# Ledger of designs, part 28: VH-VL binders against AP-3 complex subunit mu (apm3)

Target 1, 249 residues: AP-3 complex subunit mu (apm3), of Schizosaccharomyces pombe (o94669r175to423)
Amino acid sequence: TNEFFIHVLERVSAVYQPNGKLAFGTVKSDMECKCQISGMPLLLLSLRPGTKLGNVRFHQSVNLKRWKQHPDQIEFIPPDGKFTLASFQTDFATQKSLPVVVEAKNKLDGRFEVRIRNTGKKSVENLKILITIPQALKSVTVTEGNYIFRASKYTHMEEGILEWSVKKLAWTSPALVLTGFLAPLKKDANSTEESSSYSKLEHLDLQYKLQGSTLHNFKVESLKMLNHPDKKSYKGVKHTIIAQNVSFR
Key: E = the ipSAE of ESMFold2; O = the ipSAE of OpenDDE; V2 = 0.75 times the mean of E and O plus 0.25 times the DockQ between their complexes.

## First folded at step 10 (VH-VL)

Design c51 (framework fv_rovalpituzumab; at its last look DockQ between E and O 0.47; V2 from the best seeds 0.00; counts 0 for: pae E 5.6 > 2)
Fold by OpenDDE, look of step 10:
Structure c51 (fold): chain C 249 residues (1-249), chain A 122 residues (1-122), chain B 107 residues (1-107)
Amino acid sequence: as target 1 above (249 residues)
Amino acid sequence: QVQLVQSGAEVKKPGASVKVSCKASGYTFTDYYMHWVRQAPGQGLEWMGRINPYSGGTTYADDFKGRVTMTTDTSTSTAYMELRSLRSDDTAVYYCATEIGYFWGTDAFDIWGQGTLVTVSS
Amino acid sequence: EIVMTQSPATLSVSPGERATLSCKASQSVDSWVVWYQQKPGQAPRLLIYGASTLATGIPARFSGSGSGTEFTLTISSLQSEDFAVYYCQQYESYPYTFGQGTKLEIK
């Protein structure tokens, strides 16, 4: 057996302003590998020229001297089985846009609406929308998926988290919609100014997985066995984007 | 189509009152605040206040407190702005405006009425 | 109240050129700034909200930037229809307040 697999996992955390502007974000990437090569192969993984791996941490098998000289070349003797070859962090601001678009609205009657749409070309998997609910939730309706409301356990707090889960959101799917109703707040009798009888929703988080895409120009150009150049090696590269904490505030 | 249609131009004497109407269509009238903004001839824009069509609650700018009353008729999806004790400097185009299209509801006025000219002259 | 000050009062620019309009707040308004375009005899038209977000249907030649107290509206390449009065507005706190406007005229 002469097979080597690479799975690049990009975990994105980001905060967006209500206007859709990225406030800040980071991508933590892991190169997870699986080595099924007999013997003791000396491998050279070549990345796209110009690739910069920020705050990179390498597996102990990596030849750091070579990396210092050639920051786009990772030389290593892989262990058998699964291991993480490298972990690195990049600024999300320089990355591609995320494929899930969210629209959210507060209504004056306590109703709120969240719309999600896949603007990419690939299906999004295991989508979770976490909505912070600042007051009692009266009802919820979803077009697809399931929802769970988790009330705060704190005394005198009616706040909670509404979790909307969708197993798969195809890019061909129309927008999915969650509608909720908040319970009215008790008005302070001494307020001379109009105050909304309902709290406004201000925060939601997205979690999802996207297979087969990359947020940055990370590309494996080649994988070579240096001590056996005549042997054909099998290289499989997969990419997964994991939205962990994509917050809209 | 979402639109706000206001009542016609008014000519009033000093000390009189004027009531401008704003009919909303194309959206749920009670879902969003209705704002009133005026503009004196050749001048900038001045926010007057807002009304919650659902609750009827109002918030007025200090300069208009005591002289302005905003109301709504939900049955006709119409907002009203009454300005009393009119002065010559109240001569302006009065606009109703609302925001309906943004994340969590930002008070950027994306929908405007066509404006109502109120002229106060002796 | 928060005072919004626009500059210049009048800006003369040739078609095809870049126009930069400034708006300053007397105190921080974060990103709660709106830009409107107004033509004679018309109601204001929303251009930018949240300081930098382009409103629906607005040409990409319009852009907004800034945060805190200083904001800028930029028109990358002026078209004939862009000559108008532009207003900034803060909606961070009540009362909402507008700048005095910048008249963009053809040079």
Scores: ipSAE 0.618, ipTM 0.805, lowest interface PAE 0.6, mean pLDDT 91
Fold by ESMFold2, look of step 10:
Structure c51 (fold): chain C 249 residues (1-249), chain A 122 residues (1-122), chain B 107 residues (1-107)
Amino acid sequence: as target 1 above (249 residues)
Amino acid sequence: QVQLVQSGAEVKKPGASVKVSCKASGYTFTDYYMHWVRQAPGQGLEWMGRINPYSGGTTYADDFKGRVTMTTDTSTSTAYMELRSLRSDDTAVYYCATEIGYFWGTDAFDIWGQGTLVTVSS
Amino acid sequence: EIVMTQSPATLSVSPGERATLSCKASQSVDSWVVWYQQKPGQAPRLLIYGASTLATGIPARFSGSGSGTEFTLTISSLQSEDFAVYYCQQYESYPYTFGQGTKLEIK
């Protein structure tokens, strides 16, 4: 049980254009640790050479003098059990992209269609798709998962958010499809002009979890015990991406 | 393949009418608006109006209201634009174009017909 | 009716260089602007919609920006096939209106 665990969590907020291109995004990362090493170990965590941590906040135990001299090295004496070693920002650049692609269309008969694909090499978990519905919803079908319509409390229950939930979107799966039908708007009886009887839908939001992947080539290279260099300990490193505020507009 | 194929070029006298056809293929004709846009020689583009092939409903630009009629035949997936009381300044290339209905604000013409030249001369 | 004004009328640029085209609306159109490319004897081709979103199949050297009343089309690393007339159009409201065009020509 002489072990040290590191879980790197990347929490993503992003806005995508309908063609799948990133308009803007931020990644807020945490390095969460669990120390099961006895005594007072002086640890040196080395990251991929040249790594720069943006807007970093360290645990109190971190030797800031060392970090200022070598920004890819973190020297600390860990507390027992769970703690957060660092909180920081990482670049959300063109190096990597999120794997979920969304295509959505309105049709003239009040039908709309949302199509979702996984373009990555790992399964996406706990997928939620939130669709803003501007008028009464006649029916919905999905190829997989469940849906719930949450009506707005102040608009006579005609408007709301359609939530589509899918436990797992495997990278080998065919695209998943939600098809919905809007109920037509009532036309004014005195009008002699045809106008659209359906409002267009404007945007949707996504939430999901992707384990075993990282958006940045962030890597823990080594963990050394400086005050007992011949003592061994197990190092476990895990990466998780949490897409929590991803929208298509 | 999605495509719009228009009828051939026409020569007309002032005061006559012209009816241009636009045959759609490769998609469900009633899913999207059909628009008509013209371009006089050496000039920019001018929107004339649109038709909803599902309902038959139309919206015309004010400059053409009263002179233009847009119709569809859903059995042949064909849209028509008829312009009446032609003048010499109606000489132009007339295009049909589809409007895709993305629900996050994308009403753009992504497919255009090849254009139909209508020449109005005495 | 919303007037779209393009500038310049003609832009002379060498292949491999960057071109920047401007479009101004007479009132706010938010982001409801589209850019088209038109070559002689051809129908217009959709490049950009929603002011900044590339249409399917359009090369990454094309980009759009702007909101409200001012909009820009940028073409990086111009190719020989990019010399054409470019139109902006608003689709905020009917009647849809086009700019007068900017001719991009070899310098």
Scores: ipSAE 0.094, ipTM 0.586, lowest interface PAE 5.6, mean pLDDT 84
ESMFold2 (binder alone), look of step 10: mean pLDDT 92; pTM 0.934

Design c52 (framework fv_disitamab; at its last look DockQ between E and O 0.46; V2 from the best seeds 0.00; counts 0 for: grease 19.9 > 18.9)
Fold by OpenDDE, look of step 11:
Structure c52 (fold): chain C 249 residues (1-249), chain A 121 residues (1-121), chain B 105 residues (1-105)
Amino acid sequence: as target 1 above (249 residues)
Amino acid sequence: EVQLVQSGAEVKKPGATVKISCKVSGYTFTDYYIHWVQQAPGKGLEWMGRINPYSGGTYYNQKFKDKATITADKSTDTAYMELSSLRSEDTAVYFCATEIGYFWGDAFDIWGQGTLVTVSS
Amino acid sequence: DIQMTQSPSSVSASVGDRVTITCKASQGIDSWVAWYQQKPGKAPKLLIYAASSLQSGVPSRFSGSGSGTDFTLTISSLQPEDFATYYCQQYEDYTFGGGTKVEIK
């Protein structure tokens, strides 16, 4: 059999301002491959012209000399089976939005709201939102899905992680909302008149699957077998976003 | 629609006290800070202080700590600012504003129409 | 207290001109800066928040940039309705800049 598969997995790390505007973002990508080609094929993977792989780590089979001369070409002799061809990082600064947008609001009375919205044209699957809760949580409501609060074992502070799970977020779906209520912080008797009674949410982790999408405009132009140019060497390229880390600063 | 409606213009003598109101509508009164801003005639904006309508906690610009007292009435969704020992220098338009932000708050996105306080002998 | 030094204090410009207003903070304040427009007899109107985020309903000819200590408000093409006074503000202790009056040339 002459089968070769490439699966590009993307992980996003993003820092947002409280208003939801992206301050900084990176995409970490792994090119996961599966090779089922008989013999010792010499493969040439051609990327979109001008493609630059930032902070790239290559599989040992990659001809680094050629890549240095042609950064949009990866020549290699693949091992049999599954392997990671390359891992690289791309800045997300030029992107305006992610497939899943998260907005959060803190109220003065301890209530907080987390809103998630699918901004793409494809459904997101198995969405998990992990919210770091800095103090005791009194109540939670969700418009859809399920939630679990996992408190940390501290004697005096019930910090924990609130996990919000949604099986499917359709691109046509309205925004989903989680509302929570934090317990007030214990105030010292000598506290100033304007002491914050509630901690602020600052960090959310998103885990989800989005098929057929790319965040860094990565494109494979061709895959050729150099020692057998007449043979088909691959079936296609698959893209998947699997995680998104979001911090608000 | 979110609105902040302030009380009408005031004319006072030196040494007097005036209390301005700011009634909020269109959102939950206790959700966000209410701020007060002074603008003397022909001058710039100066932040005076804020109140947490939920807790009643206040934070003042040091310049106004002895001049202004900010309060809030949750039953009427109204914030107040009282100015004591009025002087001619206190003649100004006073604005209330709300900070409808996200995580940490935000800029003053909604303003009252302003209240002119004139202090004259 | 954080000081906000705004410049210029006034600028004369014509319709269609590019106008730039700057604000310098006395210390680093990340991107926690807002810009307001005020017309005579009216309350200030929020234009930009978080240094570069355009408030809803504000024309795209307005833009904000900067981080740390240096911030800029830009009007790409001045319109007749843009003649007003503009103020910067920082969020930490809510200090305003001195204002910039944009006048018709």
Scores: ipSAE 0.376, ipTM 0.718, lowest interface PAE 1.3, mean pLDDT 87
Fold by ESMFold2, look of step 11:
Structure c52 (fold): chain C 249 residues (1-249), chain A 121 residues (1-121), chain B 105 residues (1-105)
Amino acid sequence: as target 1 above (249 residues)
Amino acid sequence: EVQLVQSGAEVKKPGATVKISCKVSGYTFTDYYIHWVQQAPGKGLEWMGRINPYSGGTYYNQKFKDKATITADKSTDTAYMELSSLRSEDTAVYFCATEIGYFWGDAFDIWGQGTLVTVSS
Amino acid sequence: DIQMTQSPSSVSASVGDRVTITCKASQGIDSWVAWYQQKPGKAPKLLIYAASSLQSGVPSRFSGSGSGTDFTLTISSLQPEDFATYYCQQYEDYTFGGGTKVEIK
């Protein structure tokens, strides 16, 4: 077969400002590999020059002396089959934004509205929008997908998380909309002052999967077999971004 | 497409009353507060008051409490501000603005074009 | 009521200059501050809300910072279209600052 496959998984936790600027975040990454090369191949994996692998942990087969001298080169003898070559953290490049943008508004009549769209060039998969609900929820409508309300199991209050699930958000789709209605807070019987019956919603988190894109400028440039120059091998590389905890402030 | 369209310029005598309109389009009128802001000639912005168009509730800058009356008409999606007992110092441009309640912070996002009120004696 | 002391009252600057405008609140207001641009004969335009959040469609050369009592609007590289008066506003009782007129030399 003589094939070697690399799957770079980038797990993202980030906080964004509403205008799309990153406030802070981390990307924790794994290089998951599958080796189908016969013999004991000595492989040299070259990354884009200038790549920084923060806090890296390597598979035991990696030549650490080579990496110390050339930190964009990883030399190793892979085991057969599946293994993790490296686990690391990369700097979060603000040049690349995540493609799911959100507009979220409170309304005076106890409604709230969450609009989402995809500003990227590829479909977003398994999108979940998690909305923190501070009081009883009367009703919800969505333009697409499903929703469920998960009450907090640690309080006796009506608080909870409203989860909006969208299987696929195409890059050509119009914005999708969730509209919710809060049940009013009970009026103080001893007060003659009119008061707001509705708390402001302030918290929203996203989870999703994005194939074929990278958040950073990380790239596998080449894979060479050093000890068998006469043999050809096939290299397959794919990237997946897993947004696990993306929130807004 | 969200717009706040105000009524036209007014010229009034001292002691008269004027009623300025602010018609909302492009969103549901009762969703957000409507504010009024004064700008005297060559001067800065001064907040006058707001109305909750859903409830009709108002909140005023104390300076303008005896001068301005803010109302809303849900049937025409229009907010109004009436200025009474006009004096020459009330000559100003008057703006309406919408306060949008984003999850992450409020903003006077949309403004009317302004209405000039001139008090000539 | 909460007073917003805005300074300077005016500034003369050249295209490309970094311009900084400050507002000081008479008491702590967390991040409840907005910044507006007003050009002659026009309504104010929202630039920044919640002290640091840039409004959609506003050029990235504008930025806001601060918390508590001290707030700053920065124009990182002044452009000819930035000739205007700038106002801060706090949202607890909606008081505006006195304004800062930015004049291009």
Scores: ipSAE 0.569, ipTM 0.804, lowest interface PAE 1.2, mean pLDDT 86
ESMFold2, look of step 10: ipSAE 0.545; ipTM 0.798
ESMFold2 (binder alone), look of step 10: mean pLDDT 91; pTM 0.939
OpenDDE, look of step 10: ipSAE 0.316; ipTM 0.719
ESMFold2 (binder alone), look of step 11: mean pLDDT 91; pTM 0.936

Design c53 (from c33 with light chain Y91A; framework fv_disitamab; at its last look DockQ between E and O 0.53; V2 from the best seeds 0.00; counts 0 for: grease 19.1 > 18.9)
Fold by OpenDDE, look of step 10:
Structure c53 (fold): chain C 249 residues (1-249), chain A 122 residues (1-122), chain B 105 residues (1-105)
Amino acid sequence: as target 1 above (249 residues)
Amino acid sequence: EVQLVQSGAEVKKPGATVKISCKVSGYTFTDYYIHWVQQAPGKGLEWMGRINPYSGGTYYNQKFKDKATITADKSTDTAYMELSSLRSEDTAVYFCATEIGYFWGTDAFDIWGQGTLVTVSS
Amino acid sequence: DIQMTQSPSSVSASVGDRVTITCKASQGIDSWVAWYQQKPGKAPKLLIYAASSLQSGVPSRFSGSGSGTDFTLTISSLQPEDFATYYCQQAEDYTFGGGTKVEIK
């Protein structure tokens, strides 16, 4: 078989402000490839013109001289099997927005609510919402998915992380809602006239995968075999966005 | 729509007591703090205190601790502020406000009442 | 007690001008500073919260910045409707700044 596969993985780390605006973020991208071409093919991967790969690291097979002359062309002799062709990093602020919107509220009765919505056009997969819980958790309800509370191992305090997992969030789905209830704090703090019965939640993180999308508008224009122009190389290109550390504070 | 509607203007004599109301609608009354803010004529804003409508707990600016009493009635979704021993210096517009926000940790007054003018004159 | 010193107390500006208002806290505070706009006879309107977060519905010409003790509200291009009094507020004990009146030049 003369097949060549490319899987572009974009890993996103970002921090959002309370209003949902991106404060800062980074995208680490890997071009993972699988070569199933017989012989020693000389391949030319052409990218969309104008593509800039920041802090790019290439596989040893890449012709760096050609890249310097043509920064949108990657010439290489691929090894057999799986390998990473290139890794690069870019500022997330210059990229497309992420499709998952989060709303979170604290209530005075110890109730807190987290709403998540897919505003994109594609389904989000393996969505995890991690909520830092500062005090004892009484109960949790979710409209979809599962949850697990992991108590802190290091503190005698009943603090921990609440993990909300959703296998798939379709773009057509209404907002999903997690409702939790904190246990009341022990009223022993006579320091203020108002006894704060409940701590406020302040932080949550998102993890998820988005298939078939790219933040960079990264596009492979063509893959050619230079030493055998008569042979059609079959190109399969996949894109995956991985939100691995998206924080809301 | 979230609204805070306050009671009408009051005219009082020195030494009198006045109680102004702030009726809440559009959300669960007990979910968020109600705050009171004073604004004397031509002057700036001054925070007076807050109430937790759920617990009834109050927290005051020390300046207003002996002047203002904040209460809440869950049955009517109404917060109250009583001003005692009124003096001319208490002549001001008083606002109620909430901090509902869109995301936890907003810690700002995003919804305000229209204000209540209290005039203290001999 | 945390004091919020707002400056200037007043500023005369023209439409299209960049206007900057500053609040200085007497001690280091968290980034929980809000900015309000108030027009005569009206209640204050929240513009910015958490020092730099724009309230929904507020024009993008408004921006907030700062941390620690120094906070700033900026109007990038003053519009006719922006002539008003502005207040900062810290969220620790809800202290307001003294206000800044933005007047037409």
Scores: ipSAE 0.671, ipTM 0.835, lowest interface PAE 0.6, mean pLDDT 91
Fold by ESMFold2, look of step 10:
Structure c53 (fold): chain C 249 residues (1-249), chain A 122 residues (1-122), chain B 105 residues (1-105)
Amino acid sequence: as target 1 above (249 residues)
Amino acid sequence: EVQLVQSGAEVKKPGATVKISCKVSGYTFTDYYIHWVQQAPGKGLEWMGRINPYSGGTYYNQKFKDKATITADKSTDTAYMELSSLRSEDTAVYFCATEIGYFWGTDAFDIWGQGTLVTVSS
Amino acid sequence: DIQMTQSPSSVSASVGDRVTITCKASQGIDSWVAWYQQKPGKAPKLLIYAASSLQSGVPSRFSGSGSGTDFTLTISSLQPEDFATYYCQQAEDYTFGGGTKVEIK
């Protein structure tokens, strides 16, 4: 087989303000490859001109002299099979917005509502919504997917994390909704202050996968075999965004 | 469409009582606080108090605690504010407003009624 | 009670000008400030909550900043529809500032 595959994975950690503005974030990326080219090919991977990779760690086969002279070119002799060609970091502040938006509300009767929507143009996969619950949870209803409550094991309280899982959020679908109901807190008998039976929920995290998109305008332009220019080979490039720590505050 | 519709303008004599209504539509009446705000002619806004329509619990600005009585009627989705012992300085526009309970937001007033003018004159 | 001192009391400005309105709390508050716009004969309209968060449907020329005791509303490029009175509000006791009237020259 004369094929070479590149999977660019962008792993995102971000914190958003309530209005949807990015407070801060990081993107850590890997170029994961699979070589099915026989022999000892000398490959030249060319990136979009002007591309710079931050804090790069290369596979040992990379010609560092060429890379230092031309930072958008990576020359290497791949091992057979799977390997990581490069690991690097990019600045999230100059990147496209993430497509999953959240609206979350507390209600006076102890209900809460989490509404999620895909504002992008591609389906979001393996969506998890993690909600910090500081008291007992009476019930949960979801319009799609499944939920589980993971109670804290190190406290005497009924607090924990409510995990809502959705396999796919299509870009054309209406908002998906989780509605939960908190069990009332018992008031302290010694309290002289009016106190709510329900804590305000304030913490929500997202995890998901987005195929075929990139946060930065990163592109593989070409892959050439320098030492055997007459041999025909095939390349495939796939991009995946993994939102692994996206929170709102 | 979410709306807060208030009762119409009122003209009262000193010493009288007035009861202003604020009817809620477009969301579940008991979900969020209802606040009341005074605006004297040509003056700024002053918060008067709030009610939890679910529990009936109230919380007042100390300035208005002997002047205003805030109530809620779940059966008609309507909040009320009664002003007693009216004086000429009580002449003002009175607004009702909602406070939505966002997870990471503040206790801001998202939706307002149109206002009710109360005029107190001899 | 937390007092909110708003300045200036009025501003006269031209279309396209940058307008800055400040609000000072009498004691520290943790970014729990809202800003409202009110036109004559109308109810107030929420612009900014949590000191810097823009309400849905509010133009991006409006922005809020600040923490602790000092808070600012900025209109980056004043438009004809922006003449109005602006109020700050602290969320703990719901106390409003005295207002700032923005007049278009």
Scores: ipSAE 0.481, ipTM 0.780, lowest interface PAE 1.8, mean pLDDT 85
ESMFold2 (binder alone), look of step 10: mean pLDDT 90; pTM 0.931

